# Ledger of designs, part 18: VH-VL binders against Uncharacterized protein y4jR

Target 1, 151 residues: Uncharacterized protein y4jR, of Sinorhizobium fredii (p55518)
Amino acid sequence: MKTLIVEDNPKKRASLVEYYSSEFPSDDLEVTSALISGLRVARDTKPEFIILDMTLPNYSPDENKGSRIELMPFAGREFVMRVNRMSIKTKVIIVSMFETFGVAPRLITLNSLDAELRDRYPNVFVEAVHYSQAQADWKTAIKNARLSLDR
Short names: E, the ipSAE of ESMFold2; O, the ipSAE of OpenDDE; V2, 0.75 times the mean of E and O plus 0.25 times the DockQ between their complexes.

## First folded at step 14 (VH-VL; framework fv_daratumumab)

Design n4 (from m1 with light chain S28D N53K; at its last look DockQ between E and O 0.55; V2 from the best seeds 0.73)
Fold by OpenDDE, look of step 14:
Structure n4 (fold): chain C 151 residues (1-151), chain A 123 residues (1-123), chain B 107 residues (1-107)
Amino acid sequence: as target 1 above (151 residues)
Amino acid sequence: EVQLLESGGGLVQPGGSLRLSCAVSGFTFSSYYMSWVRQAPGKGLEWVSAISYKGGYKYYADSVKGRFTISRDNSKNTLYLQMNSLRAEDTAVYFCAKSPFRYGSDNLYFDYWGQGTLVTVSS
Amino acid sequence: EIVLTQSPATLSLSPGERATLSCRASQDVSSRLNWYQQKPGQAPRLLIYDADKRATGIPARFSGSGSGTDFTLTISSLEPEDFAVYYCQQRGNWPPTFGQGTKVEIK
């Protein structure tokens, strides 16, 4: 199985790579760090499983196609939408360090985003889970999501 | 010592096919991205194709998409390039190139190169 | 794709002289710029990666600088073996691309 990790945080990315590669050593892993690069890889290679951060830069710090590099709080949502629109046969799990997004009074929770994406994109989106160094719930979520693809 | 040795080049007619091989040694082949880079006679360098460490992810330059296929056999420490529907503009020395990373198609640079194999497409 | 323009096309110098090679990108590539040396009939050799980091085994006389769109390769004092063609290459944007090369030749 081809798995794509889209993560801009080096520490989190390393943790995701380490866990996934150890848990699923037979899978083929690719890693990107931005929304556009992630979408490019998804389009061109059609990975079956995608581990995605919610908050991503549009381009990697090393990638500037004449556009301003900006951090997008809802990049994950955008990613899922675009992947769905492209009709890529894939499953996406979002792993985020943040539980809330936006500014008051229009704060959006990770749970609300999860519900929204499940409703709008049931063929692509699996779930959104919180990432923390102290808790390993995200590992269980990734594992369960990945194993569900073998069914 | 890292070694990359290309083979399979030769003269072919337009529309013909050719398969290149690159035998590697001196490093853990299965841990790195590999690429093909070509150089037309008297010209500069052009990236052609790249493949991930396990071979599941394949990337191509627009100039070769649909015609070339990159692959690898990690058990044999060998990289391949199947070239179909060859054109005159495909004439070049084809280099096998190693990248320093296992992941990240957006991080392609080449720390080791082979001596190349010449492909000539001519009627 | 990003176009890399190298200058000058040819640089004629004597051993012991300082060589300065330029590479300009059509778009910002951050620090994802690399330099290669190629001698006739030989494989390219990586000199500098990430704009200013010397590859393993590369002599100290080679140095790289720059970021964004303008980059420079400097050879502080040319040795006879340094006369060759030099290429810059970017990996900041897809796809990876090369400059057209600068030939450093003996005066």
Scores: ipSAE 0.894, ipTM 0.946, lowest interface PAE 0.5, mean pLDDT 95
Fold by ESMFold2, look of step 14:
Structure n4 (fold): chain C 151 residues (1-151), chain A 123 residues (1-123), chain B 107 residues (1-107)
Amino acid sequence: as target 1 above (151 residues)
Amino acid sequence: EVQLLESGGGLVQPGGSLRLSCAVSGFTFSSYYMSWVRQAPGKGLEWVSAISYKGGYKYYADSVKGRFTISRDNSKNTLYLQMNSLRAEDTAVYFCAKSPFRYGSDNLYFDYWGQGTLVTVSS
Amino acid sequence: EIVLTQSPATLSLSPGERATLSCRASQDVSSRLNWYQQKPGQAPRLLIYDADKRATGIPARFSGSGSGTDFTLTISSLEPEDFAVYYCQQRGNWPPTFGQGTKVEIK
């Protein structure tokens, strides 16, 4: 199976890759770190499973520079919408370090985004889950979503 | 010692087909991205295609999409390029090239190269 | 696609001289610019990656610099084996592209 990880945070990306490749060593894994590169890979290669961050830069950060790159807080929602328009057979799970998004008083929770995306994009979107190094809930969510594709 | 050895080049008429092979040794082939890069006679370098470490992610330059197919057999340490519907502008030396990473199609650069195989497309 | 323009097209120098090769990108590629050396009848060889990092086994006389759109390869004191064609290559935007080359030849 072809699986794409789209994640800009180096430590979280390494953690996701380590978990996924250990659990599903037969899968072909691709990794990108930005919204635009993730969408290009999805379009051109049609991965069957996508593990996605909600907040991403448009373009990959340069690891050789210490500059902060502008992050798009709802890049994951944009990603799911665009992938849905591609009409490819894929399933997307969002794994986010954040449980709230936006600015007061119009904060949106991860649970609210999960509900919105399930309602709007049921053929593509699976769920959104909180990432924490100390917890295993995101590992279980990834595993369950991936195993559901075997049936 | 890293070695990449291309074969399968030759003379072919426009519209014809060729299959290039690249035999690899000296590193864990199944851990890395591989690419084909070509060089027309007397010209510069042009990236042609890349393939992920397990072979599932395949990328092509616009000039070859739909005509060329990259593949790999990790049990044989061999990279392939199937070239169909060949055109005169495909005439080039084709190099097999290794990237120093397993992931990240945005990060293509090539730390080891083969010596190339010549493809001539002439009517 | 990002176009890389190298200058000069040909650089005629003697051994011991300093060579300065330029590569200009049509768009900002940050530090994601590499340099290769190619001798006649041979494969390219990676010299510099990510603007200023020497690849394994590359002599210290080779150095790279630059960021954004303007990049330089410097050979501090030319050796006879350094007369070759040099290509820059970007990985900053898809797809990867190469410059047209600078030939460094013996005067």
Scores: ipSAE 0.682, ipTM 0.886, lowest interface PAE 1.6, mean pLDDT 91
ESMFold2 (binder alone), look of step 14: mean pLDDT 92; pTM 0.947

Design n5 (from m1 with light chain D52E; at its last look DockQ between E and O 0.56; V2 from the best seeds 0.72)
Fold by OpenDDE, look of step 14:
Order: structure tokens, then sequence, then C-alpha cells
Structure n5 (fold): chain C 151 residues (1-151), chain A 123 residues (1-123), chain B 107 residues (1-107)
């Protein structure tokens, strides 16, 4: 199985790669660090499983293509939407360090985003889970999501 | 010592096919991205194709998409490039190139190169 | 795609002289710019990666600098074996691309 990790945080990315490669050594893993690069890879290679951060830069810090580089708090949502539009046969799990997004009074929780994406994109989106170095819940979520693809 | 040795080059007619091979040694082949880079006679370098460490992810330059296929056999420490529907503009020395990373198509630079194999497409 | 323009096309110098090669990108590539050396009939050799880092085994006389769109390769004191063609290459934007090369030749 081809799996794509889209993560801009080096430490988190390393943790995701380490866990996934250990748990699923037979899978082929690719890694990107930005929304546009992730979408490019998804489009061109059609990975079957995607581990995605919610908050991503639009371009890699080293890849601006003449455009402004900005951190997008809802990049994960955008990613899922675009992947769905492209009709890529894939499943996406969002793993985020943040539980809330935006500013008051329009604060959005990770749980609300999860519910929204489940409703809007049931064919692509699996779930959104919180990432913490202190807790291993994200590992279980990734594992379960990945194993569900073998069914 | 890292070694990359290309083979399979030769003279072919337009529309013909050719398969290049690159035998590697001196490093853990299955741990790195591999690429093909070509150089037309008297010209500069052009990236052609790249493949991930396990071979599931394949990337191509627009100039070769749909015509070339990159692959690898990690058990044989060999990289391949199947070239179909060859054109005169495909004439070049084709280099096998190693990248220093296992992951990330956006991390393509090349720390080791082979000596190349010449492909000539001419009627 | 990103276009890399190298200058000068040819640089004629004597051994012991300082060589300064330029590479300009059509768009910013941050620090993801690499330099290669190629001698006639030989494979390219990586000199500098990510703008300023010398590759393994590369002599200290080679150095790289720059970021964004303007990059420089410097050879502090040319040795006879340094006369070759030098290419810059970017990996900051997809797809990876090369400059057209600068030939460093003996005066």
Amino acid sequence: as target 1 above (151 residues)
Amino acid sequence: EVQLLESGGGLVQPGGSLRLSCAVSGFTFSSYYMSWVRQAPGKGLEWVSAISYKGGYKYYADSVKGRFTISRDNSKNTLYLQMNSLRAEDTAVYFCAKSPFRYGSDNLYFDYWGQGTLVTVSS
Amino acid sequence: EIVLTQSPATLSLSPGERATLSCRASQSVSSRLNWYQQKPGQAPRLLIYDAENRATGIPARFSGSGSGTDFTLTISSLEPEDFAVYYCQQRGNWPPTFGQGTKVEIK
C-alpha cells in the first residue's frame, strides 16, 4: 500500500514516519511538508492512505513559486476537499496538534471539523485525531484506519 | 565505495523502444530515492524521472510522461528506465543518480552519479 | 518550472586565481540550490548542497552562498583539476531543474 504523510513539523513528521514505518514495514511511504506539494503527490501518484496535518503551509518554506507562503490553519480541510474533487481513491486521516482553530468568537474545534468532514466527504475522510507526544491515541487511530483499508 | 553503472544505451529509430539499467553498489539501495537525469550532446542536464525507495512512487518530467517508465528491483540493486515511443529529442547520455533521502519527491538532489549510457534516436 | 540562469557562460582564469560563479533563479528556491562539477566524459559530481554545504570529500576551496534567487559558487584558489563545467540545480520547486552551466577554462 502507498501511504502519504503530509506534515510540516519536523518532530511530528519524524514521529509519524517512525511509527508508521515500524507498524507497516511493507507499505511504501512518501512524505511532503506542504498543502500544494501534498496535493501534487496525491494527484500524480494516487496514494491509498494519507496521514494529514490540519495546519500546513500552502507551499514548502523552500517552494513559493512566486506566491506568498502562508500557514493555513484549515489546510487539512482544503486538502480533503480537493482530493475528493479529483476523485482520488484514497482514505485520509487528519492528525493535528491543535484542538481548536481560529479566533473567538468563531473558534472551531477539531471535533467539529471531524464531524463536518465526515458528513461532507465520507468517501475520502476517515477521522481527525489529536496528536500529543504524551499520548498514543493517534497511533491507535492511524493503525485502525490503515487496517480498515485491508477489509 | 558508491558505484552506479548504467547500461542498455544504443542506437534506435524514432518510435522505437529501449530499456536502461543501472547497477548499484556500495550503499543500501532500498533506502534511497533514485533518478534518471539526461544530457543531450553538448547541452546541460535535465531531470527525467524519479522513484521512491520501495518503488511505489514514480515521477516523470513532462517531456517523457506516458512514454517512459521507471522501476527498480531492490533485490538486485538495479534501477531501470523503460523508454517507449522514442523521439530524436530523447537523444542523450542518461545518468543514474542517487539521492541522499528515502522520502520526499521535493528532496531531489543527487549525491552520486553514474558515468552514463548514450541513447541515440535517429532514422 | 524554475529557470536557472548561470553566468558567465565561460570563465577563463589561471591556476591560483579566485573563481566566482553565479546562478539566478526565475523564482525563489529558498536555500534548496545545489552545485555540481562535470569534467568531459565524466559523471557530474556534487559539490555543494542546500546553497552552502560542502558535500563529502569536497575541498575547502569550494564554497557556496546565497538564498532566494541569487546564488554563488566560489573557488578560492583554482587548482588544475578544477577546470570543468559547473551546474547549479534547484529542488525548491517542482520539478527539479538545472542551470545551463558555466565553463571554467584555463587562460
Scores: ipSAE 0.902, ipTM 0.948, lowest interface PAE 0.5, mean pLDDT 95
Fold by ESMFold2, look of step 14:
Parts: structure tokens; C-alpha cells; sequence
Structure n5 (fold): chain C 151 residues (1-151), chain A 123 residues (1-123), chain B 107 residues (1-107)
């Protein structure tokens, strides 16, 4: 199975890759770190499973230099919308370090985004889950989502 | 001792086909991205195609998309390039190239290269 | 796609002299620029990756610098084996592209 990880944070990306490649060593894994590169790979290669961050830069960040990079707080929502328009057979799970987005008084919760995306893109979007190194719930969610594709 | 050995080049008429092979040794082939890069006589370098470590993700330059197919056989440590509908502008030395990474089409750079195989397309 | 313009096209110098090679990108590539050396009849050899990092086994006389659109390869004191063609290559935007090359030749 072809699986794409789209994640800009180096430590979280390494953790996701290590977990996924250990659990599903037969899968062909691709990794990108930005919205534009993730969408290009999705369009050109049609992965069957996508693990996605909510907040991403438009272009891949320079990991060796602390340059100013504009992060798109709702890049994951944009990604799901665009992939849905591609009409490819894929399932997307969002794994986010943050449970709230935006600024007061217009804060949006991860649970609210999860509900919105399930309602709007039911054929593509599976769920959004919180990532923490202290918790294993995101591992269980990824595993269950991936195993459901074998059925 | 990394070795990349290309073969399958030669002279072919326009519209013809060739299959290039690259035999690999000295590293765990199935762990890395592989690419083809070409150089027309007296010209610079042009990336042609790349393939993921298990072969499921394939990428092509626009100039060859639809005509060339990259593949790999990890059990034989061999990279392939099937070239169909060849044109005069495909004339080049074709290099097999290794990347030092398992993931990321946006990480393409090439730490080891083969010696190349010449493809000449002329009538 | 990103165009890389190298200058000068040819650099004629004597052994022991300092060589400075430039590569300009049509759009920012951050630090994602690499340098290769190619001698006649040979495959390219990776010298510098990600603007400033020497590849394994590359002598200290080779150094790279730059970010964004302007990049430099410097050879602090030319050795006889350094007379070759040098290419820059970007990985900052799809697809990867190469510059047209700078030939470093004996004056």
C-alpha cells in the first residue's frame, strides 16, 4: 500500500515514520513537509492512505536554518478539500499537536474541525486525532484506520 | 564500495524503444530512492525520473512523462528505465543515481552515480 | 520550474589561486542547493549538499555558502585535480534542476 505522510515538524515526522514503518513494513511510504509538495505527490502518485498535519507551510522548511516560514494554520483542511476534488481512492487521517486553532475570541477546536471534515468529506476524511509523545491514542487511530483499508 | 553499473544503451531509430538497466552493489538497495539523470552531448545535466525505495512512488520529468517508465526489482538489486517513442532529443548519456534517503521526493540529491550508458537516437 | 544560472561560464585560473563560482536561482530555494564536480568522461561527484555541507571525503578547500537565490562555491587554493566542470542543483522546488555549469580550466 502506498502511504503518504505530510508533516513539517522534524521530531513529530520522525516519530510518525518510525511508528508507521515498524507497524506496516510492507507499505511503500513517502514523506513530504509542506502543503504544496503533499498535494503534488497525492495528485501524481495517488496514495491510498494519507497521514496529515493540520498546520503546514506552503513550501518545505529549511531544517538547517531558522528562516522565517509562514505557517498555514488550516492547511490540513485545505489539503482534504483539494484531495476530495482529485477524485482519487484515498483515506486521510489528521494528526495534530494542537487541540485549538486561531486567536481569541474565534478559537476553533480540533474536535470541531473533525466534525466539519467528516460531514463535508465523508468519502476521503477518516478522523482528526491529537498527537502527544505521552499518549499512544494517535498510534491506535493510525493503526485502526490503516487496517480498515485491508477489509 | 558502492557500485552502480548501467547497461542497455545503444543506437536506435526515432520512435524506437530501449530498456536501460542499472546493477547495484555495496549498499542496501531496497532502502533508498533511485533516479535516472541524463546528459546530452556537450550539455548539462537533466533529471529524468525517480522511484521510491519499494517502487510504488514514481516521478518523471515532463519531457519524458508517458513515454518512459521507471521500475526496480529489489530482489535482483536492479533499477530499470523503459524508454518508448524515442526522439532525437533523448540522445544522451544516462546515469543511474542514488539518493542517501528512503523518503521524500523533495529531497532529491545524488551521492553516488554510475558511469553512464550512451543512448543515441538517429535515423 | 526553477532556472539556475551559473557564472562565469568559464573560469581560467592557475593552481594555487582561489576560485569563486556563483549560482543564482530564479526563485528562492532556501538552503536547498547542491554542488557537483564532473571531469571529462566521468560521472558527476557530489561536493556540497544543502548549501554548506561537504559530502563525505570532500577536501576542506571546497566550501559552499548562500541562501535564497544567491549561492557560492569556493575553492580556496586550486589543485591540479580541481580543473573540471561544476554544476549547481536545487531541490527546493519540484522538479529538481541543474545549472548549466561553470568550467574551471588552467590558464
Amino acid sequence: as target 1 above (151 residues)
Amino acid sequence: EVQLLESGGGLVQPGGSLRLSCAVSGFTFSSYYMSWVRQAPGKGLEWVSAISYKGGYKYYADSVKGRFTISRDNSKNTLYLQMNSLRAEDTAVYFCAKSPFRYGSDNLYFDYWGQGTLVTVSS
Amino acid sequence: EIVLTQSPATLSLSPGERATLSCRASQSVSSRLNWYQQKPGQAPRLLIYDAENRATGIPARFSGSGSGTDFTLTISSLEPEDFAVYYCQQRGNWPPTFGQGTKVEIK
Scores: ipSAE 0.635, ipTM 0.869, lowest interface PAE 1.7, mean pLDDT 91
ESMFold2 (binder alone), look of step 14: mean pLDDT 92; pTM 0.949

## First folded at step 15 (VH-VL; framework fv_daratumumab)

Design p1 (from n4 with light chain N93Y; at its last look DockQ between E and O 0.79; V2 from the best seeds 0.80)
Fold by OpenDDE, look of step 15:
Structure p1 (fold): chain C 151 residues (1-151), chain A 123 residues (1-123), chain B 107 residues (1-107)
Amino acid sequence: as target 1 above (151 residues)
Amino acid sequence: EVQLLESGGGLVQPGGSLRLSCAVSGFTFSSYYMSWVRQAPGKGLEWVSAISYKGGYKYYADSVKGRFTISRDNSKNTLYLQMNSLRAEDTAVYFCAKSPFRYGSDNLYFDYWGQGTLVTVSS
Amino acid sequence: EIVLTQSPATLSLSPGERATLSCRASQDVSSRLNWYQQKPGQAPRLLIYDADKRATGIPARFSGSGSGTDFTLTISSLEPEDFAVYYCQQRGYWPPTFGQGTKVEIK
């Protein structure tokens, strides 16, 4: 199984990689840190499973400087939409540190985004789950999603 | 000490095939991205192909897509480049190059290079 | 693809002199710019990565600077072994690309 992790936060990325590689050591893991690079990898390599952050920079961040990073709060939604257009056999789970997105009064909840993406892209999108360093619910979600692909 | 040693280069006719190998030592081969970079005679450097640590993710320059295949055998610490349908413009020294990272095709740069192997495509 | 333009094409200097090499990117590559040294018949050697970080074993006389589209490799005082071709390489955009090179030769 080829799995792609798209995550710009180094700490979260490390946690995801550590968990996934431990839980599924036989899987082939790729990691990128931006929307465009993630989409490129998806297009060119057609991973079967994608773990995706909702908030991403458009292009790969400069980990050394970091001053030019502009995060897109709905990059994950854009990613799912664009991957869906690729017509590749893949499943996407969104793992986000945030429960709300946007600016008041037009705040959108993660649950709302989950519902939207499930409705719009049922062939690609699995679910959106909240990521917390203190909680392990995201691990269960990732595991269940990954295991469902073996059936 | 990190060592990369390319082999397999030679003279081939247009349309021919050649398989390059790169034997590595001095580092944990299975933990890093590997690439091929080529240099035409008297010219600059051109990235050709890259492969992830486990080998499942393969990337190619547009100039070689559909003709070249990158692969690796981690048990043998060897990187390969299968070159088919060779063209005159493929004539170059082919370098095996190591990247600092296991993941991330968006982080391709090369901290160690082999001495290269010459591929000449000519009728 | 991103085009990297190096200048000058050839730099003729004497040992002990300061060398300044330029690399200009066609688009903003942030700090994802690297420098390599290549001597005739030898493998390229990584000098600088991420615009300003020296690779392992690289002498302090080599330094990199710049961000966005304009980058500079500086050799504070040329040593005889520094006469070679220098390439810049970007990884800010796919695919990775190289400059055409600057030859530093003995005056």
Scores: ipSAE 0.898, ipTM 0.946, lowest interface PAE 0.5, mean pLDDT 95
Fold by ESMFold2, look of step 15:
Structure p1 (fold): chain C 151 residues (1-151), chain A 123 residues (1-123), chain B 107 residues (1-107)
Amino acid sequence: as target 1 above (151 residues)
Amino acid sequence: EVQLLESGGGLVQPGGSLRLSCAVSGFTFSSYYMSWVRQAPGKGLEWVSAISYKGGYKYYADSVKGRFTISRDNSKNTLYLQMNSLRAEDTAVYFCAKSPFRYGSDNLYFDYWGQGTLVTVSS
Amino acid sequence: EIVLTQSPATLSLSPGERATLSCRASQDVSSRLNWYQQKPGQAPRLLIYDADKRATGIPARFSGSGSGTDFTLTISSLEPEDFAVYYCQQRGYWPPTFGQGTKVEIK
């Protein structure tokens, strides 16, 4: 199976790659670090499973110089919308370090984004889950989503 | 010692087909991205195509999309380029090239190169 | 697509002289700029990656510098084997692209 990880944070990216590679070693894994590169790979190669961050830069950061770069706070939502328009057979799970987005008084929760994306893009979007180094909930969500593709 | 050896070049007519091979040794072939890069006579270098370490992700320059197909056989340590609908502008030396990484299609550069095989498209 | 413009097109120099080769990118590529050497009739070889890092086995007389849009390859004292064509290559934007080359030839 072809699986794409789109993640700009080096530590989180390494954690996702390590987990996925150990759990599904036969899958062909590609990794990108930005919204535009992730969309290009999705369009050109049609991965069957995508593990996606909500907040991404438009373009890949320089790995040699750190990452003080403008981030798009809802890049993950944009990604799902654009992939849905591609009409490819893929499933997307969002794994986010943040549970709340925006500023008071108009805060948007990860659960609210999850509900929105499930409603608007049911053929592509699976769920959004919180990432934490200390917890394994996101591992279980990734595993369940991936195994559901075998059905 | 890292070795990349291309073969399969030759003279073909426009509209013809040709398959290039690149035999690899001296590194774990299945761990790295591979690419084809070409050089037209008297001109510079042009990236043509790349393929992921397991062969599932394939990338092409716009000039060759729909005409060329990259593939690999990791059990034989061999990279391939199937070239169809060849044009005069495809005339070049074709190099097999290795990248020093497993992931990240947007990070291509080439730490080892083969000696190249000449493809000539002419009547 | 990022255009890389190398200058000069040709450097005519003598052994022992210092060569300075320039590469300018059409957009900011940060440090993601590499240099290759190609001797007549041979494959390219990687000299410098990520602007200023020498590839393994490359002599210390080769050095790279620059960031953003302007990059330089310096050969501190030319040896007979250094007369070749030099290409810059960016990896900051898809697809990877090369400059048109600078030929370093004996005067």
Scores: ipSAE 0.703, ipTM 0.892, lowest interface PAE 1.5, mean pLDDT 91
ESMFold2 (binder alone), look of step 15: mean pLDDT 92; pTM 0.942

Design p2 (from m4 with light chain S28D N53K; at its last look DockQ between E and O 0.78; V2 from the best seeds 0.78)
Fold by ESMFold2, look of step 15:
Structure p2 (fold): chain C 151 residues (1-151), chain A 123 residues (1-123), chain B 107 residues (1-107)
Amino acid sequence: as target 1 above (151 residues)
Amino acid sequence: EVQLLESGGGLVQPGGSLRLSCAVSGFTFSSYYMSWVRQAPGKGLEWVSAISYKGGYKYYADSVKGRFTISRDNSKNTLYLQMNSLRAEDTAVYFCAKSPFRYGSDNLYFDYWGQGTLVTVSS
Amino acid sequence: EIVLTQSPATLSLSPGERATLSCRASQDVSSRLNWYQQKPGQAPRLLIYDASKLATGIPARFSGSGSGTDFTLTISSLEPEDFAVYYCQQRGYWPPTFGQGTKVEIK
């Protein structure tokens, strides 16, 4: 199975790759670090499973510069919407380090985004889950989502 | 010693097909992205296609999309390029090129190159 | 797609002289610019990656600098084997693209 990880945070990305490649070593894994590159890969290669961050830069960060880049807090929502328009057979799970997004007074919770995306894009979107290094809940969610594709 | 040896070039008519091979040694082939890069006679370099370490993710320049197919056989340490519907503008030396990465389609650069094989598309 | 413009087209110099080659990108590519050397009838060879990092086995007389849109390859003291064509290549935007080359030739 072709699986795409879209994640800009180096430590979280390494953790996702390590977990996924250990659990599903036969899968063909690709990794991107930005909204635009993730969408390009999805369009051009049609992965069957996508593990996606909610907050992403438009373009891959320069790993050599160290300067902060502008992150799009709702890039994951944009990604799901655009993948849905591609009409490809794929399933997307969002794994986020953050549980709230945006700036007051327009804050949105991860749970609210999960509900919105399930309602608007049920054929593509599976769920949004919180990531932390100390917890295994996101591992279970990824595993269950991936195993559901075998049927 | 890292070696990449291309073969399969030759003269073909427009609309014809040709299959290039690149035999690889001196590194763990299955760990890295591979690419084809071409150079028309007397001209500069043009990236043509790239393939992920397991072969499932394939990328193409717009000029060849739909006509060329990249593939790899990791058990034989060999990279391939199937070229169909060839045009005069495809005439070039085709280089096999290695990237130092397993992942990252947006991060292509080429640390080792083969010596190339010439493809000529002419009536 | 990103256009890379190299200047000068040809640089005529003698052994021992300093060579300065320019590459200008049509958009900001940050540090994501690489340099290759190609001798006649041979494959390209990676010299510099990510603007300033020296590739494995490349002599210290080669150096790279720049960021954003303006990049420079410098050869501090030309050796006979350095007379070749030099290409810049960006990886900041898809797809990867190359400049048209600068030929460094013997005067």
Scores: ipSAE 0.658, ipTM 0.883, lowest interface PAE 1.8, mean pLDDT 91
Fold by OpenDDE, look of step 15:
Formats: sequence, C-alpha cells, structure tokens
Structure p2 (fold): chain C 151 residues (1-151), chain A 123 residues (1-123), chain B 107 residues (1-107)
Amino acid sequence: as target 1 above (151 residues)
Amino acid sequence: EVQLLESGGGLVQPGGSLRLSCAVSGFTFSSYYMSWVRQAPGKGLEWVSAISYKGGYKYYADSVKGRFTISRDNSKNTLYLQMNSLRAEDTAVYFCAKSPFRYGSDNLYFDYWGQGTLVTVSS
Amino acid sequence: EIVLTQSPATLSLSPGERATLSCRASQDVSSRLNWYQQKPGQAPRLLIYDASKLATGIPARFSGSGSGTDFTLTISSLEPEDFAVYYCQQRGYWPPTFGQGTKVEIK
C-alpha cells in the first residue's frame, strides 16, 4: 500500500515516519511538507492512505533552510476537499498538534473540523486526531485507519 | 565510493523501444530516490523521471509521460527506464542520478551521476 | 515550469581569475537552487546545493549565494580543471528544471 505523509514540522514528521514505517514496513511511504506538493503527489501517484497535518504551508520551497513560510491553518481541510475532487481511492486521516484553529472570536475546534469533514467527505476523510508527543492516541488512530483499508 | 553505471543505450528508429539500466554501488540503493536526467547533444540537462526508494512512487516529465516507465530492483541495485514510442527529440545521453533523500519528490536534486548512456532515435 | 536563465552564456577567463556565474529564476524558488559542473564526456557533478551549501568533496574556491530569483556561483580563483560547463537547477517548483548552462573557457 502506498501511503503519503504530508507534514511540515520536522519533528512531528520524523515521529510519524518512524511510527508508520515500523508498524507497516511493507507499505511504500512518501513524505511531503506542503499543501501543493502533497496534492501533486496525491494526484500523480494516487496513494491509498494519507496522513495529513491540518496546518501546512501552501508551498515550502526552502524546507531545509527554515525560511519564513506562511502557514495555512486549514490547509488540511482544503487538502481533503481537493483530494475528494480527484476521485481517487484514498483515505485521509488528519493528525494535528492543535485543537483550535483560526482567530478569535471565530475559533474552530478540531472536533468541529472532524465533524464537518466527516459529513462533507465521507468517502475520503476518516478522522481528525490530536497529536501529542506525550500521548499515543494518534498512533492508535493511524493504525486503526490503516488496518481498516485491508480487506 | 558511489558508482552509477548506465547501460542499454543505442540506435533505435522512431516508434521503437529501448530499456536502460543503471547499476549502482557504494551506497544503500533502497534508501534513496533515483532519477533519470537526459542531455540532448550539445544541449542542457532535462529531468526525465524519478522513483521513490521502494519504487511505488513514480514521477515523469510531461515530455515522456505515457511513453516511459521508471522502475527499480532493489535486490539487484539496479534502476531501469523503459522507453516506448521513442521520438527523435528523445535523442540524448541518459544519466542515472541519485538523490540525497528517501522521501520527497519535492526535494529532487542530484548528488551523484553516472557517465550516461547514449540513446539515438533516428530513421 | 520554472525557467532558469544563466548568464553569461560563455565566460572567458584565465587561471587564477575570479569567475562569477549568474542564474535567474522565473519565479521565487527560495533557496532550492543547486549548481553542477560538467566537463565534456563526463557526468555532472554537484557543486552547491540549497543555494549556498558546498557539496561533499568540492573545493572551497566554489561558493554559492542568492535566494528567491537571483543566484550566483563564484569561483574565487580558477584552476585549470575548473574550465567546464556549469548548470543551475531548481527544485522549488515541480518539475525540477535546469538552466541552459554557462561555459567557462580559458582565455
């Protein structure tokens, strides 16, 4: 199975890669760090499973240098929407370090986003889970989501 | 020492097919992205195709999409390029190129190159 | 695709002289710009990556600078073996693309 990780945070990305590669060593893993690159890979290669950050840069041309990049707080939502339009057989799980998004007073919770995406994109979106280095809930969520794809 | 050695080049007619190989040594082949880059006679360099470490992710330049297929055999430390429906404009030296990373098609640059193999498409 | 324009097309210099090569990108590629050297009949060799990072085994006389759209490769003092064609390459946008090359030739 082809799996795509879209994550801009190097530490989180490394954690996701380490966990996933160890849990599913037979899977083929690709990793990107931005919305556009993630979408490109999704379009061109049609991965069956996508692990996605909610907050991403649109484009990360200087990932290695740590250049100033503008993060899109709802990049994950846009990603799911665009992937859904591609009509590819894929499942997306969002793993986010944040529980709230946006600017006050219009803050949106991760749970709200989860509910929205489940409702709008049931064929593509699996769930949104919170990422914490201290908790392993995201690991369980990823594993369960991945295993659900096995038939 | 990292070594990349291309083979399989030759003269073919338009519409013909050719399969290139790249034998590698001096590094863990299965840990890196690999690419083909070509250079027409007297011209510059053009990225052709890339393949992920395990081979499941394949990328192509628009100029070769639908005609070329990149593949790899990690057990043999060999990269391949199947070229079908060849055109005159495909005439070039084809280089095998190593990338520094296992993941990330958005991070393609090439730290090691082979000497190349010449493909000539002519009637 | 991103177009990289190198200048000058040909640079005629003598050994010991300073060489300055330019690469201009049609769009902002941040620092995702690399430089290669190619001698006739040989494989390209990576010189600089990420605009300014010296590749392994490359002499210190080579240096890269720039960001965004304008980049420069500098050879502080040309050695006889430095006369070759130099290419810039960007990975800031898909697909990766190369400049047309600058030939550094002996005067």
Scores: ipSAE 0.896, ipTM 0.945, lowest interface PAE 0.5, mean pLDDT 95
ESMFold2 (binder alone), look of step 15: mean pLDDT 92; pTM 0.944

